# VH-VL binders against o27280: the designs that were tried, part 418

Target 1, 266 residues: o27280
Amino acid sequence: MDSMNVPEVLEIKRIVEESESVKTFIFSWDFRREVRPGQFVMVWDFRDEKPMSVSLIDPVRSEIGISIRRVGEFTDRVHGLSEGDLLGIRGPYGRGFELMGRDILLVGGGIGMAPLAALADEATARGMRVDALVAARTADELLFLDRLEAAGVNISTCTDDGSCGFKGFAHERLLTLEENHDMAAVCGPEPMMFQVMRILDERDVPAQLSLERYMKCAVGICGQCCLDDTGFRVCAEGPVFWSQELSRVREFGRYRRDPAGRRVPW
Short names: E, the ipSAE of ESMFold2; O, the ipSAE of OpenDDE; V2, 0.75 times the mean of E and O plus 0.25 times the DockQ between their complexes.

## First folded at step 17 (VH-VL)

Design zc6 (framework fv_libevitug; at its last look DockQ between E and O 0.73; V2 from the best seeds 0.00; counts 0 for: pae O 9.6 > 2)
Fold by OpenDDE, look of step 17:
Structure zc6 (fold): chain C 266 residues (1-266), chain A 123 residues (1-123), chain B 110 residues (1-110)
Amino acid sequence: as target 1 above (266 residues)
Amino acid sequence: QVQLQQSGPGLVKPSQTLSLTCAISGDSVSSDSAAWNWIRQSPSRGLEWLGRTYYTSKWYYEYAVSVKSRITINPDTSKNQFSLQLNSVTPEDTAVYYCAREYTRDYYGMDVWGQGTLVTVSS
Amino acid sequence: QSVLTQPPSASGTPGQRVTISCSGSSSNIGSYYVWWYQQLPGTAPKLLIYGNDRRPSGVPDRFSGSKSGTSASLAITGLQAEDEADYYCQSYDNSLSGYVFGGGTKLTVL
């Protein structure tokens, strides 16, 4: 996919505290190199490498942002970094979102809002009407609300505990929302996406969904991110898939493979 | 409105140096939102990017591999212009030369061009 | 000869839709943005499209750009006589560390 597979060492320009567990790391970016919402980069902390979605694309300031949730050893290390520190960035990789129509629905859960936030910026800049359903377990885990609001996005929230917005899951809230969107973009926990996709299909709303899988090479060579039973590589054919594509994917919403290749349930 | 005005000789002898100047109005040669490019066009080689200079806390220079050993682009902040020097020219360097502003915001793009200068390399 | 490949010519009648292709590789179009320029006879090129599909101010919405994979396309709808010109695609090539142009497409309005 990308002819440049060597990480570029970049200085962290700014860090934005999005929530207790999420930080956005901002880097200077040469926008001769294309980057699209929905694409990911490989982040290298000189010990390990992990795929991360691009959450900010700002050609005016010549910056990109990568939002990272603190969930393990790698992200713990990254969250310990400060402005001015260095990270290796390889990419971008993968297929990003496509925009179509006038009205777009974004459905995001947790850190899944990261690529959707970038998409929201592009969509609003193009004059599209954007509705966003932002879901999280609790109110304090809702991401990018101020940013989305500032962009002119119509926001609906839902939380598992009812601490903000609709009490319940994203697919439950979706059932209560208007059905007049030209397309939808979805990203979050796969069980959530599975339910959301089902509803959108029933409503005949074209939908794109961004998957998260274990990735190693990011260039479609190693096959670690292959999906059963299509053989789709999340890093190459994805991570953004159309609902029609995912309908062919047996494991979607059901299980994933761990680094050892074993099936593990969601 | 940003405008670029080119000047320089239209005839150069082989082995000599081609020299052109591009005067900027409506913008600054040291703008951090612009890169200043030279491009040439000929029937045989089509449009060919030669190089650019831009200022971001310091001056940067980028040259095409094809002319890197012979080319120099120099900004002049005092005159708000930038120049092209191409050494050891041959008839293959005969072309219409353009200076152009590249807006380095909003996905780049050479949005302002000079009027072009035909430079003929002939003995 | 050119790094990016364009058809040498295209034609259409007024009101038609015309598409000009630009083919590259993973080292250029596959990795970098695409620009399009219009060059009228005897004039300097004019920026027509930037960022794959964006129009500068003053460019009619009849012009649109798109990119997929290692190829880009310029579409002109509602073709007009004044659209007769040469059209060039541009990208950046990481192997050459520089901007690259297509060979140009001469568009004739019949």
Scores: ipSAE 0.011, ipTM 0.493, lowest interface PAE 9.6, mean pLDDT 92
Fold by ESMFold2, look of step 17:
Structure zc6 (fold): chain C 266 residues (1-266), chain A 123 residues (1-123), chain B 110 residues (1-110)
Amino acid sequence: as target 1 above (266 residues)
Amino acid sequence: QVQLQQSGPGLVKPSQTLSLTCAISGDSVSSDSAAWNWIRQSPSRGLEWLGRTYYTSKWYYEYAVSVKSRITINPDTSKNQFSLQLNSVTPEDTAVYYCAREYTRDYYGMDVWGQGTLVTVSS
Amino acid sequence: QSVLTQPPSASGTPGQRVTISCSGSSSNIGSYYVWWYQQLPGTAPKLLIYGNDRRPSGVPDRFSGSKSGTSASLAITGLQAEDEADYYCQSYDNSLSGYVFGGGTKLTVL
């Protein structure tokens, strides 16, 4: 068997409190193994295994970071861990973001900023100009602002309640931003991504969007992450898709599927 | 500037041990940003990675599976060098042997190479 | 044969674009970065490309790398006489637990 499909037990090197509900767990990483922004890893706490976005890719310090929002029993247990504790990691998996041109727009909602923060680091290291629209329900949930600023990213914020930046939704703020980007990368709540995608398509801006679906195998075998209409497996052909690929996907932005495969509205 | 200077005999008899040394200037063999590699090149096999050693909290060693039973790479911090030992050589081990520094930050790669040493395995 | 497959030769005329392919598998190029080296006759290899597509300081921007799936490519634009050399790709192979090189491509400038 390929050893990359078996969890490797890694020591938590450092923990960063990103918000009340989000922590970033940092591990040493052998960067001969490629990891790209937009890929994910399966995190194993020796009881359960869940997909998590890579949020930090730091080849200078030989570190990766995995940002985890506390939302249930698994993530509660992981949030209770300390530096020096162990987690299993397998991957990375999936198709990451592809960079093009000189000017990139990032649009992130909530924890969706995690893979985009990693992309921002890569883009700035390549000398690209990076604009980021960071969205959340409230100011305390805006993620990675200091990190993005330190990287030289031009940040715009919006919050549903207006506590920071533009009051309203990400797509509403987007309408007030400059239209001169070579590409965009989008990750966040799927309804937000759908609205943002429509604006970017109208502006003829190539866009890549990162989807979230239920996963078990992470290598394309079990079919739990498939999209309607296309048969795309989010863990194999995604999680990052071009907007053109998604524009014909019936379920995108309209419903999701629970672990039993039932349609559930967003 | 980092420089690597190789030394060692160019002729080795079959079944004997091939021994080479790589002296480092401008860097430390115990640098936590470097790994120290041996690579060989022959007309029949092209470039072939043999192994590396590096230091973080302790010394680590990685060897190519094709030579793992016969190879030893030894760092020497007092002399700031590292060596290659290849046991039980045959004429198929005839090659130009290179040492190389791998700068491990930014997945940069083998950016400094020694001058190469032709080693002939023959009686 | 070599784990990574390169064409044994390539050629072009001055000013042209030349590409050199490097084919691997999911055990190497598909999961690990690609490096490229240039080797002039009688010299040690010189690092040309790292991290699939990045250039070390001092390497002209007419050299570029790319990777798609389990294959990588080195492109040379504005071909010059001094580009005549052997070119090797390198990756890490998980099944062999070590670095692997392509068989090399001899580039001739006509």
Scores: ipSAE 0.453, ipTM 0.768, lowest interface PAE 2.6, mean pLDDT 89
ESMFold2 (binder alone), look of step 17: mean pLDDT 94; pTM 0.959

Design zc7 (framework fv_libevitug; at its last look DockQ between E and O 0.80; V2 from the best seeds 0.83)
Fold by OpenDDE, look of step 17:
Structure zc7 (fold): chain C 266 residues (1-266), chain A 123 residues (1-123), chain B 110 residues (1-110)
Amino acid sequence: as target 1 above (266 residues)
Amino acid sequence: QVQLQQSGPGLVKPSQTLSLTCAISGDSVSSDSAAWNWIRQSPSRGLEWLGRTFYTSKWYYEYAVSVKSRITINPDTSKNQFSLQLNSVTPEDTAVYYCAREYPRDYYGMDVWGQGTLVTVSS
Amino acid sequence: QSVLTQPPSASGTPGQRVTISCSGSSSNIGSYYVWWYQQLPGTAPKLLIYGNDRRPSGVPDRFSGSKSGTSASLAITGLQAEDEADYYCQSYDNSLSGYVFGGGTKLTVL
């Protein structure tokens, strides 16, 4: 972690329209500083601050990308920004994905594909075979397909309405896929991840899952992102967890805590 | 193949200026993907990074704090080389000096080195 | 005295696995990438590892790097006589605003 924990004001270098609701904001990055897929940054629009996953890591171009879904007031403001505008970026924080083996499976849902896309780039660059199950509610919400394809990723799609690929949920599609992966990385809606994890565990496939929880400080101090009953802090011990770790987390796939600390069902 | 060829005097008197040049072949000093570094090595101080320069729309310079007040790195696009000047030298500046390229810059490390130049500071 | 700490020496016999440690802090290895260099006697350092665990072209896969927390490690498997050299770790230090090196490890092949 950066000892300073001070946002760096960065210029938006480029904006990529990923979908109707998702944009990727690209920034120049000093790649002497480590950044890993699965890590997140705190994005500061000078009014509020929100955690966002790194979705692009390009050492050749010296760029990183942050993909943001338009879901609320903060993201509405950010989506209103243009190239050349400024944002504060603090981080990266958290534990990122580890790569192991030769064949990896990525299972992503919606914006959960953001960190997985970055992981896919690294994995392919390392010469790994990458299969990706990309899930969304509808075809137009499927993210990073062209990017993944260009990277040499074998893509399977899944949509709730059947508008593209398998009609159904990610865990249902997963049941139909071959069991030949050395590891899996999962990110998306927690109910999806819960089901996917269960299947992967049954298949004895080591799996890493990236959680999205309410985070405030990002440095493990405030405790807002603590998980029952382990006390894991998503910002410090996560957001990437091994399935074995999450098996100890009572609330995983069941409920989350809102900013007031109340239990909220998924 | 990228090569770096160093030149300059191997003996400098105390209080004088140490001057070395690194000639580049196979690459451009103004490449926007490269950084050009000076490093020195001595038994007492080990490997020590001194500074670097690189071009990205404009020239950038980064110097080690230990020599910042005395060091100047200058690119010469006309000769495709970059130089090191270290002012007010003392015997502590006696070392083997290396120029080195980062390519690409920042992430990939110093992949090409000069042959090294022993510079002795002595009266 | 060096910002990054390495053991001054290491040794192994041909075919063995040898590891060289590099210890730093949160201001360098904890936040920045680690590079490794091999320096043969009388020669300039040669880039061995970049990005913590990546090998440049031409570097044998016997060489591997790893990083955890504020420490890094270089592993050499199948040690060969030609591996006898000095090895240096490198990182960037934000407090010093510059690249920093370890003190070097002299590897002897017995």
Scores: ipSAE 0.901, ipTM 0.949, lowest interface PAE 0.5, mean pLDDT 95
Fold by ESMFold2, look of step 17:
Structure zc7 (fold): chain C 266 residues (1-266), chain A 123 residues (1-123), chain B 110 residues (1-110)
Amino acid sequence: as target 1 above (266 residues)
Amino acid sequence: QVQLQQSGPGLVKPSQTLSLTCAISGDSVSSDSAAWNWIRQSPSRGLEWLGRTFYTSKWYYEYAVSVKSRITINPDTSKNQFSLQLNSVTPEDTAVYYCAREYPRDYYGMDVWGQGTLVTVSS
Amino acid sequence: QSVLTQPPSASGTPGQRVTISCSGSSSNIGSYYVWWYQQLPGTAPKLLIYGNDRRPSGVPDRFSGSKSGTSASLAITGLQAEDEADYYCQSYDNSLSGYVFGGGTKLTVL
């Protein structure tokens, strides 16, 4: 029997305040169980359950970290918790990132840097050269800069308001960066990911992109995370997809679906 | 350099208790990142994990279901060693017994092994 | 029968690539990492691969691991006479609440 399909109740070991709106919750974890960058867990606050990307994978300290942005009632309640409080965790689920080659580009927008921070740690531990383009609306929302620098990642920043680094969007900054990468990993607002994917496709850079969709079961049964026209389930065949898989998806970058299943423009 | 040195008798009579000791040099049995394992190997069953102990804020013990009713693993911080006791042995417990360290535990595997001790269970 | 299934033997000639398989289930390899060990005659096992595909320091890069679904594989390229040994895969099994090993593969270098 797979007992990890029910939430395991875990104590919050540490909380890291990444920004005014983002906290990383750290738990002790048994690393005999596989965890890969790009996978997600379902976080249960004893009232509701939401998918969250794994942002820290530290088998040396036996620690897993989950970064959560305050965006609504669930995340407000979780942000109100303290070290020693309990959360339910089930997973990990989904397909993680695959590493290839020697040189990798990470492009992250806002909280999308969370799974990319975990990937950066693995890539640098494997001896890869890592460039990261870290994007946010403002300087105060740029995530994981100190952690990435300590890992030896070459960081470029951009902010919508110009308060730090390049003023503009991530894809605009990308046009000014070197084109010598073996692969790229992308996570952030879906319109940003669409624009970044187009540039990387033109440069013939293999890219993996991490998508967010509404989820209930997380194991591929309920169909709530399906992508139009392909039937891909974000929780089972994703959340990480290759760009060529996403090129077959009509909805990518064009619209999203609300919890009732209705199309909503980006 | 971490080394594991095993000691204990190589002949045990049926129904008695098998007792082995693994002495640790270059590391501490109470290391908060390590786990200390016993494994045995026989021609009929190959490699078989028996159990492990490790310390974080307290001692934890994990035993294979196949021997759980008969096995005890004891850490000894003052002697920097850990032991195996297997009660009520039969000839089917005849094997080469190994101790092994996981460091860091869980993900990194058993990186240091003792030399092995052949234990024969016979009258 | 062992929880993880390996072929009992494999063979190759010097310079050849050989592959050793390890088949498990969703209760072990499907959700848990895979480790590989090499055992030379008369010696204790030696860790060869951890984390599915990582090599400890001192293990040559001609040894590689991979995992797909509930199966794992050890590949040896540039086969050498000293590679003649027994090879064991290991995982964790949640239904047995413990580590599990494959039955071992005796590799012969011809």
Scores: ipSAE 0.790, ipTM 0.907, lowest interface PAE 0.7, mean pLDDT 90
ESMFold2 (binder alone), look of step 17: mean pLDDT 94; pTM 0.955

Design zc8 (framework fv_libevitug; at its last look DockQ between E and O 0.82; V2 from the best seeds 0.82)
Fold by ESMFold2, look of step 17:
Structure zc8 (fold): chain C 266 residues (1-266), chain A 123 residues (1-123), chain B 110 residues (1-110)
Amino acid sequence: as target 1 above (266 residues)
Amino acid sequence: QVQLQQSGPGLVKPSQTLSLTCAISGDSVSSDSAAWNWIRQSPSRGLEWLGRTYYTSKWYYEYAVSVKSRITINPDTSKNQFSLQLNSVTPEDTAVYYCAREYPRDYYGMDVWGQGTLVTVSS
Amino acid sequence: QSVLTQPPSASGTPGQRVTISCSGSSSNIGSYYVWWYQQLPGTAPKLLIYGNDKRPSGVPDRFSGSKSGTSASLAITGLQAEDEADYYCQSYDNSLSGYVFGGGTKLTVL
């Protein structure tokens, strides 16, 4: 029953509308407590609790931001909240991204750009060159472009429908780029991440990928976030894994498990 | 540039109150981004954080559990300084006492320190 | 004894690399940032590292910090005579509700 495992009830300080379906909720945060890009928090609306990635880490203003896509009943209720309303926050949890070298490639699909936006801020603050491939189904779903541009990130876009940038999937755009980065960070739909990981592995680019799984305890005790065949717990050993670690995971890119433990296709 | 100047007696008798003052130049004690700390150092204990105060919309105070029952840190906005009072001292409180600015607070650490004041507790 | 554990001494020759370890627990280094301070003889401590691995302006790039689990390290490359000093790690401890320091490491050059 330490402060890491007990939800702190925090006031929503500010809400940023990132798109029609995505909002960023900003809270005051005590930055003696470490927060790393790629870590997550459990957001509690006093009925349900869901894991959400940290998208803003701002020690100067003492603010964290949590970006949430409206996709179901829980996120609909949270999107209905206003500044001054309360949410419970547990965490942060999990292993974040590690930075190395001078040149980093970010590959983000949809809301997966949220933790990568936080990572981009950290990487540029360290003087790294940051290239970002920002992918979405449509132009309206491309996230954080202005923020990335202001940070000096070199942006490439792609959309499934061709409404902005390259028409096609992120891995198809990546195949047309000849790049030799020191590392890559990838977050988005798991099928996209699998295809991107394969390309990066062929290029011998060290890659870290952020997974999403069903979570209950978030501290590694209940086993609900375990990956098949390895026993890795997404909430403890992840959510960020090196591509070498994921190469041993049979389920990655192939299926997921629901709360009852059943396999479901991607 | 920011400077911290300490003052106060260097000799205090057991059971009395240790009282030190830290005067701030180049910054305000009520700066909404800073915290103002007291730290002490002795051969037996090394560096030991005692507490801090800071202002946002009101004053906040944090004290080390080891001294919480005996310590008071008071900001003074009119004189632009902050003080340390440590009650009921014993010879184990003999140390060099430092004030320090933490700016911005929480993440960035203690960037400006006072010159240090040796306080000896003996009869 | 200090909450964070450091070796009491370390040594190296000019031009070499030296590391100073700092060991804590899940209630401090495991969940909270690490700071490092340099203290030259007869002076107040000086901030050397914040945020685990970041250097304030004016600190040479031969100083670097890192953190893994509940342990942190300060590395000094290209060791110079003026690096001879005491070095302290610091974190926050949730169980003690306050800042905590290591016991210090006396670095001798040569």
Scores: ipSAE 0.724, ipTM 0.885, lowest interface PAE 1.1, mean pLDDT 90
Fold by OpenDDE, look of step 17:
Structure zc8 (fold): chain C 266 residues (1-266), chain A 123 residues (1-123), chain B 110 residues (1-110)
Amino acid sequence: as target 1 above (266 residues)
Amino acid sequence: QVQLQQSGPGLVKPSQTLSLTCAISGDSVSSDSAAWNWIRQSPSRGLEWLGRTYYTSKWYYEYAVSVKSRITINPDTSKNQFSLQLNSVTPEDTAVYYCAREYPRDYYGMDVWGQGTLVTVSS
Amino acid sequence: QSVLTQPPSASGTPGQRVTISCSGSSSNIGSYYVWWYQQLPGTAPKLLIYGNDKRPSGVPDRFSGSKSGTSASLAITGLQAEDEADYYCQSYDNSLSGYVFGGGTKLTVL
């Protein structure tokens, strides 16, 4: 791979249909280069560029995967691609998850399960016990269940409509679980993460949370992903933050900034 | 068990070509999961990676910039071995040369090494 | 001279914890994995650590690797006489398009 700041044009090796709205694009990867769960890459379709989390890290097959949810024009174009097509990939960027202890809790919502799935693979490979709370609006939006199960992850599901598992939100399900863990990793809608973090803090469970913000440069220069009032750059100091760090972030769980820098509510 | 057995002359004259062979047992030189490396070691330069070859649908070659103009690594599938040729040698090329396998390639490091061959460049 | 910088020597007594550092840059350790090798006198290097902190089969858990930023570290706990050897860190350097090694650390068990 060339400089990490220069997109490498890569061929889509495989596409995995995760759900109706989510596809995982698999690429060959030179695993001399480090890639960690929780890190992201900038995906370039030769028209626009968007940050995407790495969802698969397979050194044996020399592959990485990027899971993309269809949510807009860019992702619509990408979802129209086929195996053999090309994408530009630069990175990885950002701070990934750290693993500690023996028992880890993963709490993911929607596409937030993408980085957590990669983390689950690493954790299980290390011999850790992994519990995953997988949340989605509906059953058909639950991601990576088969993959997680195959990895030996203990899965609990949560759906807003009760179509699978616990009916309710992730933080509500978490309240019903009394088991404690050595650490937790959280990724999903920020309101979800905010509530989950609160619970984990009360339980004295160290937690890492992966934030999603508007990112432009991915290298900490443009400042578009800065967080109030700390000045943390999601692309540089994150996207993975410890709960203690996020406790200092005023906007966390409250608002985000759009591409114009305006405050918008969640 | 995978083993690498090195062979070749231990003395080479300046300006000549250094030639070494690494015979593979327990694995295939054309394994799509392996890479085959040459490394040398000297008191003055320490450990120095020279290059590698590996097969993935086709043969790939990677050479260190320091020797790129002089080095050739050749796989021989018929004999299940790979060789090193280093042209126009000077006394600075005096070192213990090692062949080594990466398995799996890239991420897992060089897990099997040859016994090493001292090559002295002297007139 | 070596792209990666190691202390030339380290020492410890049996049972002690010893740490060997490996310093690089953003073009190597900062972006690529680190490997560690043990080389006993008169022998070829032996893979000790891969992927920054992973141990191959047969390597005792007394050996551990870590990486932070542009630096890596090899830790040996419960130092034993047989651990006396040279230790080398390895990474890949993007600017050189090749594997690079540290200068090696001679570990003496007192």
Scores: ipSAE 0.913, ipTM 0.954, lowest interface PAE 0.5, mean pLDDT 95
ESMFold2 (binder alone), look of step 17: mean pLDDT 94; pTM 0.955

